# Designs tried in a protein design chat: VHH binders against Band 4.1-like protein 4 (epb41l4a). Part 2

Target 1, 289 residues: Band 4.1-like protein 4 (epb41l4a), of Danio rerio (Zebrafish) (Brachydanio rerio) (o57457r11to299)
Amino acid sequence: FYCEVLLLDESKLILTTQQQGIKKSTRGSVVLDYVFSHVNLAETEYFGVRYCDRSHQTFWLDPSKTLAEHKDLIATGPPYTLYFGVKFYAEDPGKLKEEITRYQFFLQVKQDVLQGRLPCAFNISAQLAALAIQSELGDYDPYKHTAGYVSEYRFVPDQKEDLEDSIEQIHKTLLGQVPAEAENNYLAIAKTLEMYGVDLHPVFGEKQAEYFLGLTPVGVVVYKNKTQVGKYFWPRITKVYFKETQFELRVLGRDCNETSFFFDAASKTACKNLWKCCVEHHTFFRMPE

## First folded at step 7 (VHH; from g9 with D30S S53T)

Design i4
Fold by ESMFold2, look of step 8:
Order: sequence, then structure tokens, then C-alpha cells
Structure i4 (fold): chain B 289 residues (1-289), chain A 124 residues (1-124)
Amino acid sequence: as target 1 above (289 residues)
Amino acid sequence: QGQLVESGGGLVQPGGSLRLSCADAGFTFSDYAMAWYRQAPGKERELVAAIYTGGSTNYADFVKGRFTISRDNAKSTLYLQMNSLKPEDTAMYYCAASEGTYETSGTEVYTDYWGQGTRVTVSA
């Protein structure tokens, strides 16, 4: 067994049979514990490790299964590639107990913004990028940060000169913020964005109408044409079911009547993954804070 | 290909206890809702207890707190702890599984796979 685990700081953790004794009979929880120990996490419940199958579908490593039981992972190697990340986004990252946990959230959300998973308007993008620069470089220093210094870093998918000028001006206003403060301020802004912590799954409704289901910290959100058209809080969701490509979500209304919503996934594999992710979110977020 | 195999049945005196087990290395139990059913001679198969992937449980009315369903996903084993056994509990007991079911308040039990059964006899 030879595996690279890609971490959020862009470093790699190498796990092998020879060094760690990891075999195909080893449970996923053992692999997760090595990763959690390496990044020094105590608040591990928010985090997981992903893999990608031959069809480019991503999955979370299941801690209760052996590596051999992850057949779609095993088929991809050796060598294997795993991705450490936030699995369940805290609704308020400021309430996380330890700075190291908030730091990993900061790294994850920074990646989400850079990769376009967390869309931001121009002014929010500039603020977030300036806070990231403050965390990385410290206070603005005109002798170190010569003209065009922001261009050496990437913070957002479409980083043009006017945005970079705004980032520089905001960075100048952040003097005295230590890295932990800048990172916490980054998270405080990012948590308010609509797509924060939203795990999107494409689905189809009646007449093959295209929707997305967003699994979020507070519930399931239904999107049509990038517009929210439904929102169902975790405590009111009473059934999550799939068979083949059909996905069912049953919701308890305030009148104590239950209503089921049905969607089709593109494939059985996509449908099962949607179901598993939804169940895991429900289990984690079932009770409000 | 997975197949459910029950064990732990046998002859017991009234008031006694048995623990039934159901195992299958071919199932990842965490992905399945699991249930115990029973069938007395000449009767239809009936639900005894169910446990859903989220851990919620459903018990038939006749159980009246005497039985407890549980599972150990790490061992891929489903259990039924049966206490205070009565002669009317005499039946063949089957485990069943259904992929893709997660409920917190429902009474529905879907069954895609069945075991061969284990006999429980409570002497009169």
C-alpha cells in the first residue's frame, strides 16, 4: 500500500505499509487517525479524507470500512491519492475551540474561494484576499511589498489588476492584525456567503428539469437556475432514500404532515453518493446550535 | 456477492434469553437499514425490529421492550437481544437488509435481501 494524502497547506503526507503498517485490511479510521495526528487536530469531527474513482466521482473515505471495502478507491492504484479537507462546515467557525481547527477551516475556505466553489462579489473578494495576504505576509511594508506584489499570489479565480489594486489598498488598512486575527476575520466574512459550506449535487426533476441539491450546515437547499427555490432544515427531514437513480427526501411540515420530494441523479453511483452525503450531513447537523 | 446468515437460535425456557446474530462479509452494514422478521408455522412473516442507517429503531408492538436491536458496523454484525421469552415467540427468525434507507420517524421497512433464518423455540 502506497498513498499520498494532499493536505490543505499543499503539503503531502505519505502513508505506506512499510512505514505505518497500513494494509488493505486496515480500517479507514486508522488512516484518518494518522492524518488527524499529522495535522495536530483534536476537533476531528469536521474533517475527512476524499478519494476519486476511475469515473472522476469523489467520495469520502468511510472510517468504518476497510480499505479493501473501498473497491472504487482500490481500483485506482497503487499508488493512491487522498485529499484531506473539511467534510462538515461549522456554521460559525468562530465557535471552534482551537486555533488549529480554525486555521484548517481558513485553508479550506481559501481554497474554496480560489477554486470558484465559493463565489464572491468584487468587494468581498478584495476583502478576503487582503485578509489572506495579511495572514501570509504580515503588515504592509513598502520596502518589501513593491508595486505589483499582489500579482505574485492567487486568491480568486478571476484576479484582474483592478481587484489587485483594491487588495493592496485594503492590505494597507490591516496593520497590526496578527495571522490568527486575519484568518478569523476571513472566516467571519466567508461564513455569510450564500455558498459557504454548500455541497452541490446535480439532479433532475419532472420533465428532466435541472436542479441542484445543496447540502448545507442548516439543511437541504434546492436550486433552480442558480436561484434557491426550496429549503428544508435538518430537523424536519425524516427520510432520505434512494433506489437506482431516484432520490427521495421526506420532510415534516409544521402541520405534522409529511411531504416527499423526488429527484433523479445522472447515475446510480451519483445517486448513492448524494444519499450517503445527505445522510452524513443529517447525522452531523441534526440539532441546531 | 453477500448473503445474510443468522445464528444464535435454539431451545430456551420461558422467561429466558437468547441473542441472535446476523453476519455477512459482503455487506457494508453502515450503508443498509437492517431488520429482524419472524415467521411462526402457518403464519405470515412479520417485522420484529428494524434499525436504520442513522441509528433510529422501530419495534413491533408485541415486543413491549423485551427485545433490543443493535448492530456493530465494524464487525458487519446485526444483533437481536431477546429477553423474557414466551412460548408465542417460537418462530423462525430472519434478518433482512435494504440499501438506501435512512429514517428518523418512519414506520416503513424495505427489504431487498433475506437470510435463511435461525429457529427459536420457547418450550411451553
Scores: ipSAE 0.391, ipTM 0.714, lowest interface PAE 2.0, mean pLDDT 88
Fold by OpenDDE, look of step 8:
Structure i4 (fold): chain B 289 residues (1-289), chain A 124 residues (1-124)
Amino acid sequence: as target 1 above (289 residues)
Amino acid sequence: QGQLVESGGGLVQPGGSLRLSCADAGFTFSDYAMAWYRQAPGKERELVAAIYTGGSTNYADFVKGRFTISRDNAKSTLYLQMNSLKPEDTAMYYCAASEGTYETSGTEVYTDYWGQGTRVTVSA
């Protein structure tokens, strides 16, 4: 058994039968423990390991299941490729207990921005990138950081020179910020973005209209054509159900009546995944942080 | 297809205790809401207790705090701790599982998978 776990710092953790005793019969929890230990993580509840099936659908490793029971994972390898990441985004990362946890959040969110999962305006992109540079390089030094030094880094999709110039200008203003401070400031800005911590699932509504359900730290959001058309906080969600490709979300209204919303997923597998992710979010976030 | 196997039933005196277990095979235990049902001779099957994927529980009115339903996802096992047993508790006890059901109010009935049952007899 050969597994590669991609970490948020872009390094790889190799897990094998010979070195760690990992087998198909090994439970997901064991794999998670190895990963968490490797990154010296104590607040493990926020994190997980995910993988992609052959259709590029992403799933979280279930700690209670053996690797063999992850049939869609087994079908992809060897090698089996896993990805360490934040599973449940803290509403306020600044309140996380440990610096290492915040650092991992920083890496995750930085990746989210880079990969376009977390869109941000030009000015915000520049600020975030500058803070990232401050964390990595420290204070601006005109002898070390000559014009164009930011071009060696990537922060957003389709990064242009104008952004890089802006980043350089902002970096000059961040003198004195230590890495932990810069990272904290990065997260303080990022958490205010609309798509922060949103796990998107494509679905269909009535008449096959296209929607996205977003699972967030505070609840479920419904998007139609990139416009938010609904938001339901976790405490108001009383039932989450799926059958075949149909997904049901039951919500308690202000009038104490319950309303069910129905959506269709592209497949039974996708629907089950949506359901599972929704249930896990509800379980994790239904109580205030 | 999943299979449920109950165990732990037997003969016990009134006021006694039993612990029922239900082990699953063939499906993802953690993704299922689980429940215990019972059926006494000449009576209809009735819900005893349910536990959902999020850990919320529901009990029948006749339980009155005597029984506790719990689950161990790592062991794929459902439990029913039965205390202060009464002759009226004599029945065949069945384990049941329902896929895709998550509810905080605990009002759902589960019929996707059923065990063969374990007999509980309470008699002096």
Scores: ipSAE 0.566, ipTM 0.795, lowest interface PAE 0.6, mean pLDDT 94

## First folded at step 8 (VHH)

Design j5
Fold by ESMFold2, look of step 8:
Structure j5 (fold): chain B 289 residues (1-289), chain A 125 residues (1-125)
Amino acid sequence: as target 1 above (289 residues)
Amino acid sequence: QVQLQESGGGLVQPGGSLRLSCAASGFTFSDYAMSWVRQAPGKGLEVVSVIYSGGSSTYYADSVKGRFTISRDNAKNTLYLQMNSLKPEDTAVYYCAASEGTYETSGTEVYTDYRGPGTQVTVSS
């Protein structure tokens, strides 16, 4: 068995039968524990390891299943590629107890911005990128940071010269921010963005109308044509169900009446994954006291 | 091939305790809602308790709430029911059942995609 776990700092952790004793019969929890130990993470509940199938759908490695039971992972290799990342986004990452946890969140959110999963306007992009470069390079220093130095780094999907000029100007204003401070400021801005911590799943409504269901720290959001058309907080969601490709959410209204909303996923596999992710979010974010 | 096998039933006096177990195989145990369903003599099936996938969301019938505890061990593919303060009214055949694709905060539906052969629990002096 040969597996590469891609970490958020762009390094790899190699897991093999020879080095770690990992086999197809090994449970996902064992793999997760190796990864968590490697990055020295104690607040592990926010994190997971994902894989991508041959159709490029992403799934979280289930800690209770063997690697062999992850059929769509096993079909991709050997070798196998796994991706460490944030599974459940803290609503306020500034309240995370350990700096290493906030650092991993910073790396994840920086990746989300770079890959376009977390859209932000020009001025916000410039601020975030300046904070990222302050964390990486430290204070602006004209002897180190010669004209055009920002171009050596990528922070956003469409990084043009006018944005890079703005990043440089803001970097000059950040004198004295240590890396941890800059990273916390990055997260403080990013957590306010609409798509922060939103896990989007494409679905279809009546007459095959296209929607997205966003699994978020506060609930399920329904999107139509990039517009939010529904928002259901986790405490109000009373049933999550699937059969074949049909997905059902049942919500409790303010009048104490329940209403069900139905959607279709593109496939049975996508529907089950949506259901599993939704249940895991509900469990994590709606835990009773 | 799906298999569910209950064990741990028997005869106990009122106020006693029993722990039921259900060994499961042939499906991905962690993806299923697991339940205990009972049938008293001459009566229909009653949902006693449900534990949903993930293990943190549970349901109990009012008649057993506070006395019974459902749990699952996904590493062992095993479902449990700890039954305390047993009453003669608890006398029944207890069945282990499994169903995929459901998660509820309050469950009154019978979950019987798969059901075991049952184990007898008799509470009498």
Scores: ipSAE 0.440, ipTM 0.739, lowest interface PAE 1.6, mean pLDDT 89
Fold by OpenDDE, look of step 8:
Structure j5 (fold): chain B 289 residues (1-289), chain A 125 residues (1-125)
Amino acid sequence: as target 1 above (289 residues)
Amino acid sequence: QVQLQESGGGLVQPGGSLRLSCAASGFTFSDYAMSWVRQAPGKGLEVVSVIYSGGSSTYYADSVKGRFTISRDNAKNTLYLQMNSLKPEDTAVYYCAASEGTYETSGTEVYTDYRGPGTQVTVSS
């Protein structure tokens, strides 16, 4: 049995039968424990390990199931590729207890920005990137950081020279910020972005209209044509149900009446995954952080 | 083949305790909400307690709150019900039930995909 776990710092953790005793019969929790230990996490509740099936759908490793029970994972390998990441985004990363936890959040969010999952305006991109540079390189030094030094790094999709120039200018103003401070400031900005911590699931509504359901730290958001058309806080969600490809979200209104919203997923697998992610978010965020 | 099998029932005096177990097989146990339902003589089925797939969320009927505790061991594919401070009113056949894709905070609309044959619990002096 051979697994490769990609970490947020872009390093790779190898898990094998020979070295760690990992087998198909191994529970997901054991794999998670190895990963969490490797990155020295104490606040493990925010994190998980994901994998992609042959259709490139993403799933979270279930800690209570054996690897063998993850049929979609088993069908992909060996090698079995896993991805460490933030599963539940803290509403306020600044309130996380451990610095290492915040660091991992920083890495995750930085990746989210880079991969376009977390869109941000030009000015925000420049600020975030500058903070990232400050964390990695430290204080600007004209002898070390010659013109164009930012071009060696990637922060956003389709990064252009004008952004790089802006990043360099901002970096010069961040003198004295230690990495932890820069990272905290990064997260403080990122958490205010609209798509921060939004787990998107494509669905269909009435008349085959395309929607996205976004699972967030505060509730479920509904998007139509990139426009938010609904937002339901977790405490208001009283029922989450799926059958085949149909997904039901029941919401308690202010008038104490419940309304059910129905959506269709592209497949039973996708629907089940949506349901599971929704339930897990509801469970996690219903409890006080 | 899907199987649910309850055990641990029996005769107990008022104020006594019992622990029910349900062994599950033939399906992915961890993906299902598990529930205990009971049927007293002459009465309909009543949802006693539900534990959802993640294991952290539970539901209890008002009549058993504070006395019963539902738990699950996904590694063992087993559902449990610890029943303390038993009352004559708790006398019933207790069934283990499984439901896929169900998550509800009120516990009032628990669908049942699978159900065991039941175990008799009798509380009497």
Scores: ipSAE 0.572, ipTM 0.808, lowest interface PAE 0.6, mean pLDDT 94

## First folded at step 9 (VHH; from j5 with T102V T105V)

Design k2
Fold by ESMFold2, look of step 10:
Structure k2 (fold): chain B 289 residues (1-289), chain A 125 residues (1-125)
Amino acid sequence: as target 1 above (289 residues)
Amino acid sequence: QVQLQESGGGLVQPGGSLRLSCAASGFTFSDYAMSWVRQAPGKGLEVVSVIYSGGSSTYYADSVKGRFTISRDNAKNTLYLQMNSLKPEDTAVYYCAASEGVYEVSGTEVYTDYRGPGTQVTVSS
């Protein structure tokens, strides 16, 4: 067994049979514990390790299953590639107990912004990027930070000179913020964005109408044509069910009546993954009221 | 072929304890919600307890809460029910059941994609 775990700081952790004794019979929890120990993480419940199958679908490594039982992972290697990341986004990352947990959240959210998963308006992008530069470089210093220094870093998918100029001007205003403070301020802004912590799953409704289900810290959000058309808080969700490609979400209304919403996933595998992620979110974020 | 086989039933006096086991084969055990359902004499099926595949979440019927403990050993493909402080109204045939794709917060509906033949539990006096 030979695997590379990509960490959020873009470094790699190499896990092998020879060095760690990891075999296909090893449970996912053991692999996760090596990764958590490597990054010195105690608040581990927010985090997981992902893999991508041959069809480019992503899945979370199941801590209770052996590596051999992850058949779609095993089919891709050796070597195997795993991705460490935030699985459950804290609604308020400022309430996380340890600075190292907030640092990992900062790295994850910075990646989400860079890769376009967390869209930001121009002004917000400039503020976030300036905080990221303050964390990386420290205080603005005209002898170190010569004209155009921002262009050496990437913070957003389409980073143009007007944005880079705005980032520089804001960086100059952040004097005295230590890295941990800048990172916390980054998270305080990012947590207010609509797509923060939203895990999108494509689904189809009646007559093959296209929707996305967003699994979020507060509940399930239904999107059609990039607009929210439904929102169901975790305490109101009473049943999550799938069979074949059909996904069912049952919701308790304020009138105490239950209503089921049905969607189809593109495949059985996608439907099972949606179901598993939804149940895991429900378990993590809310108990029934 | 799917196989579920319950064991550990029997006759006990009120206040006693039993541990039920269910050996499973023919499916990926860790992917399934596992449950105990029971049928008391002259009554319909009742969900006793569920242990879901996602995470470690469990459900208990109000009538058994605090007295029964469901658990699973995915390495051995085995489901357990520890039954303490048994009462005469716990007398029933207890079935091991398995279902994929089910998560219900209340746990009041019966889901039995697969069900074993059952084991008799009798609490007399």
Scores: ipSAE 0.505, ipTM 0.756, lowest interface PAE 1.0, mean pLDDT 90
Fold by OpenDDE, look of step 9:
Structure k2 (fold): chain B 289 residues (1-289), chain A 125 residues (1-125)
Amino acid sequence: as target 1 above (289 residues)
Amino acid sequence: QVQLQESGGGLVQPGGSLRLSCAASGFTFSDYAMSWVRQAPGKGLEVVSVIYSGGSSTYYADSVKGRFTISRDNAKNTLYLQMNSLKPEDTAVYYCAASEGVYEVSGTEVYTDYRGPGTQVTVSS
């Protein structure tokens, strides 16, 4: 058994039968433990390991299942590629207990921005990138950081020179911020972005209209044509159900009546995954952080 | 073949305790919400307790809250119900049920993909 775990710092953790005793019969929890230990995480509840099936659908490794029971993972064949990441985004990452946890959040969110999962306006992108630079390089030094030094880094999709120039200007204003401070400030800005911590699942509504269901720290959001058309906080969600490709979300209204919303997923597998992710979010965030 | 088999039922005095077990096979146990449902004489099926697939969330009927505890061992494919402070009104046939894709906070609806033959619990002085 041979698996590669890609970490948020872009390093790779190799897990094998020979070195760690990992087998198909090994529970997912054991794999998670190795990864968490490697990263020195104490607040492990926020994190997970995900993988992609042959159709490029993403799944979280279930700690209660053996690797063999992850049939879609096994079907990918060796090497088994796994991705360490944040599973549950803290509403306020600044309140996380451990610095290492915040650092991993920083890395995750930085990746989210880079890969376009977390859209940012130009000015926000510049600020975030500058803070990332401050964390990485420290204080601006005119002897070390000559014009164009930011071009060596990538922060957003389709990064342009004007953004890089802006980043350089902002970086000059961040003098004195140590990495932990810069990272905290980064997260403080990022958490205010609309798509922060939103796990999107494509679905269909009535008449095959395209929607996205977003699982967030505070609830479920419904998007139609990139417009939010619904937001339901976790405490108001009383039922999450799926059958075949049909997904049901039941919501308690302010009038104490329950309303069910129905969506269709592209496949039973996708529907089940949506359901599972929804249930896990509900379970996680229903409890106070 | 899917199988659910309850055990642990019997006759107890009021205030007594019983521990029910349900052995499951033939399906991915960990992916299913597991439930105990009961049917008293002349009454319909009632959801007693539910433990969802992750095992971290549970539901209890108001009538059994504080007295019953549901748990599961995914490694053993076994569901448990610890019943304490039993009352005569707890007398019923208790069924183990498995349901996929169900997560309901109210537990008012009975979802059953699979159900065992049941075990009799009688609470009487």
Scores: ipSAE 0.588, ipTM 0.825, lowest interface PAE 0.6, mean pLDDT 94

## First folded at step 10 (VHH; from k2 with S53P S57D)

Design m3
Fold by OpenDDE, look of step 12:
Structure m3 (fold): chain B 289 residues (1-289), chain A 125 residues (1-125)
Amino acid sequence: as target 1 above (289 residues)
Amino acid sequence: QVQLQESGGGLVQPGGSLRLSCAASGFTFSDYAMSWVRQAPGKGLEVVSVIYPGGSDTYYADSVKGRFTISRDNAKNTLYLQMNSLKPEDTAVYYCAASEGVYEVSGTEVYTDYRGPGTQVTVSS
């Protein structure tokens, strides 16, 4: 049995039967423990390990299930590629207890920006990138950081020279910030972005209209054509149900009446995953941070 | 063939403890939310406790919070209910139930795809 866990720092953790005793019969919790220990995490509740099935649907490793019970993982065949990441985004990463936890959040969010999951305007991109540069390279030094030095790094999709120039200019203003400070400042900006911590699930609504359901730290957001058309806080969600491909979200209105919203997922598997993720978010965020 | 079978019920004095077990077969246990529901004499069914597939999320009725603990062993396809500090009002037939795709926060609705025959719990001095 051979697993590769991609970490947020782009390093790879190899898990094998020979070295770690990992087998198909191994519980997901054991895998998680290895990963968490490897990155020295204490606040493990925010994190998880995910994988993609053959259709590129992402799933979180269930700690209570054996690897064999993750049929969609097993179906991908070895090597089994796993991805370490943030599962539940803290509303305020700055309030996280451990520096290492914040660092991992920083890495995750940096990746989210890079991969386009967290869109941001040009100016925000420049600021975030500059802070990332400050964290990695330290203070700007004209002898070390010649014109174009930012071009060696990638921060956003379709990165252009104008952004790189802006990043260089901002970097010069960040003198004195130590990595932890820069990372905290990064997260302080990122958390204000609309798509921060949004776990998107594609669904269909009435008349097969395309929607996304976003699972967030504060509730469920409904997107239609990239426009938010609904937001329901977790305390207002009274029922989450799925059957086959149909997903139901029941919401308590301000008038104390309940309304059910129905969506269709692309598959039963996707629908079940949506349900599971929704329930997990609800459970995680119903308690104060 | 789906089967749920409860065990561990009986007669106990107030303040006593019981541990219920439910053996499940015939379905993918780990994918189901498992519940204990009970029916007291003259009353309807009520949800006592629910544990979701991952095992980390649980629900308890207000009447049993702090006294009852639900747990599951997916490897053994077994559901448990540890009942401590039992009260006469806990007297009921306790059923093990399995449901897929149901999450209801109020616990007022009983959703069951499968349910066992039940085990009698009697709390009396």
Scores: ipSAE 0.687, ipTM 0.869, lowest interface PAE 0.5, mean pLDDT 95
Fold by ESMFold2, look of step 12:
Structure m3 (fold): chain B 289 residues (1-289), chain A 125 residues (1-125)
Amino acid sequence: as target 1 above (289 residues)
Amino acid sequence: QVQLQESGGGLVQPGGSLRLSCAASGFTFSDYAMSWVRQAPGKGLEVVSVIYPGGSDTYYADSVKGRFTISRDNAKNTLYLQMNSLKPEDTAVYYCAASEGVYEVSGTEVYTDYRGPGTQVTVSS
């Protein structure tokens, strides 16, 4: 067995039978424990390891299954590639106990912004990028940070000169912020953005209309044409069910009446993944009695 | 070939205990909601208890709450039901059942993608 785990700091952890004794019969929890130990995490409940199948869809490694039982992972290798990341986004990362945990959240959210998963307006983009530069480079120093230094880094998907000028101006105002402070300030801004911690799943409704279901820290959000058209808090969700490609979400209304909403996924595999992610979010954020 | 096989039933006196087991094969056990369903003489099926794929969510019928404990061992593909303080009204055939794609707060619906042949539990003096 040969596996590369890509970490959020752009480093990799190599896991093999020869070095760690990891085999296809090894449970996912053992792999996760090696990764968590390597990055020195105590608050591990927020994190997981992902893989991609041949269809370019991502799945979380299940800690209770053997690696062999992850059929879509096994089909892709050897070698196997895994991705460490935040699985459950804390609503307030500032309340995380360990600085190491907040640092990993910072790295994850920075990646979310860069890859367009967390859209930011111009002014927010400039603030976040400046905080990221303050964390990486420290205080602005005109003798070290020569004209155009911001261009050596990428913070957002469409990084133009006017944004880079704004980033530089804000960086100059952050004098004295240590890296951990800048990272915490980054998270304090990012946690307020609409798409923070949203795990999007494409689905289809009536008349083949395209929707996205967002699994969020507070509930399930339904999007149509990039517009929120429904929001169901975890304590109000009483049933999550799938059969074949049909996904059902049953919610308890304020009047104590239950209503079911139905969606179709592109495949059974996608539907099962949506179901599993939804159940895991429900369990983590709200577990009704 | 999916197989579910119950064991551990028998005759027991009121107040006694039994531990039911269900050996499962032919499917990815950890992905399924597992349940115990019983049928008393002359009656329909009743959901006794459900344990969902996450393993932390369980359901118990009011008639058994506090007396029965459901558990699963995903490494051994085995479902268990520890039955304590047994009463004559617990007399039934107990079935092991498995269903994919089910997560529910209240377990009044019967989901049986697969069901075993059952094991008889008789509580009498």
Scores: ipSAE 0.561, ipTM 0.768, lowest interface PAE 0.8, mean pLDDT 89

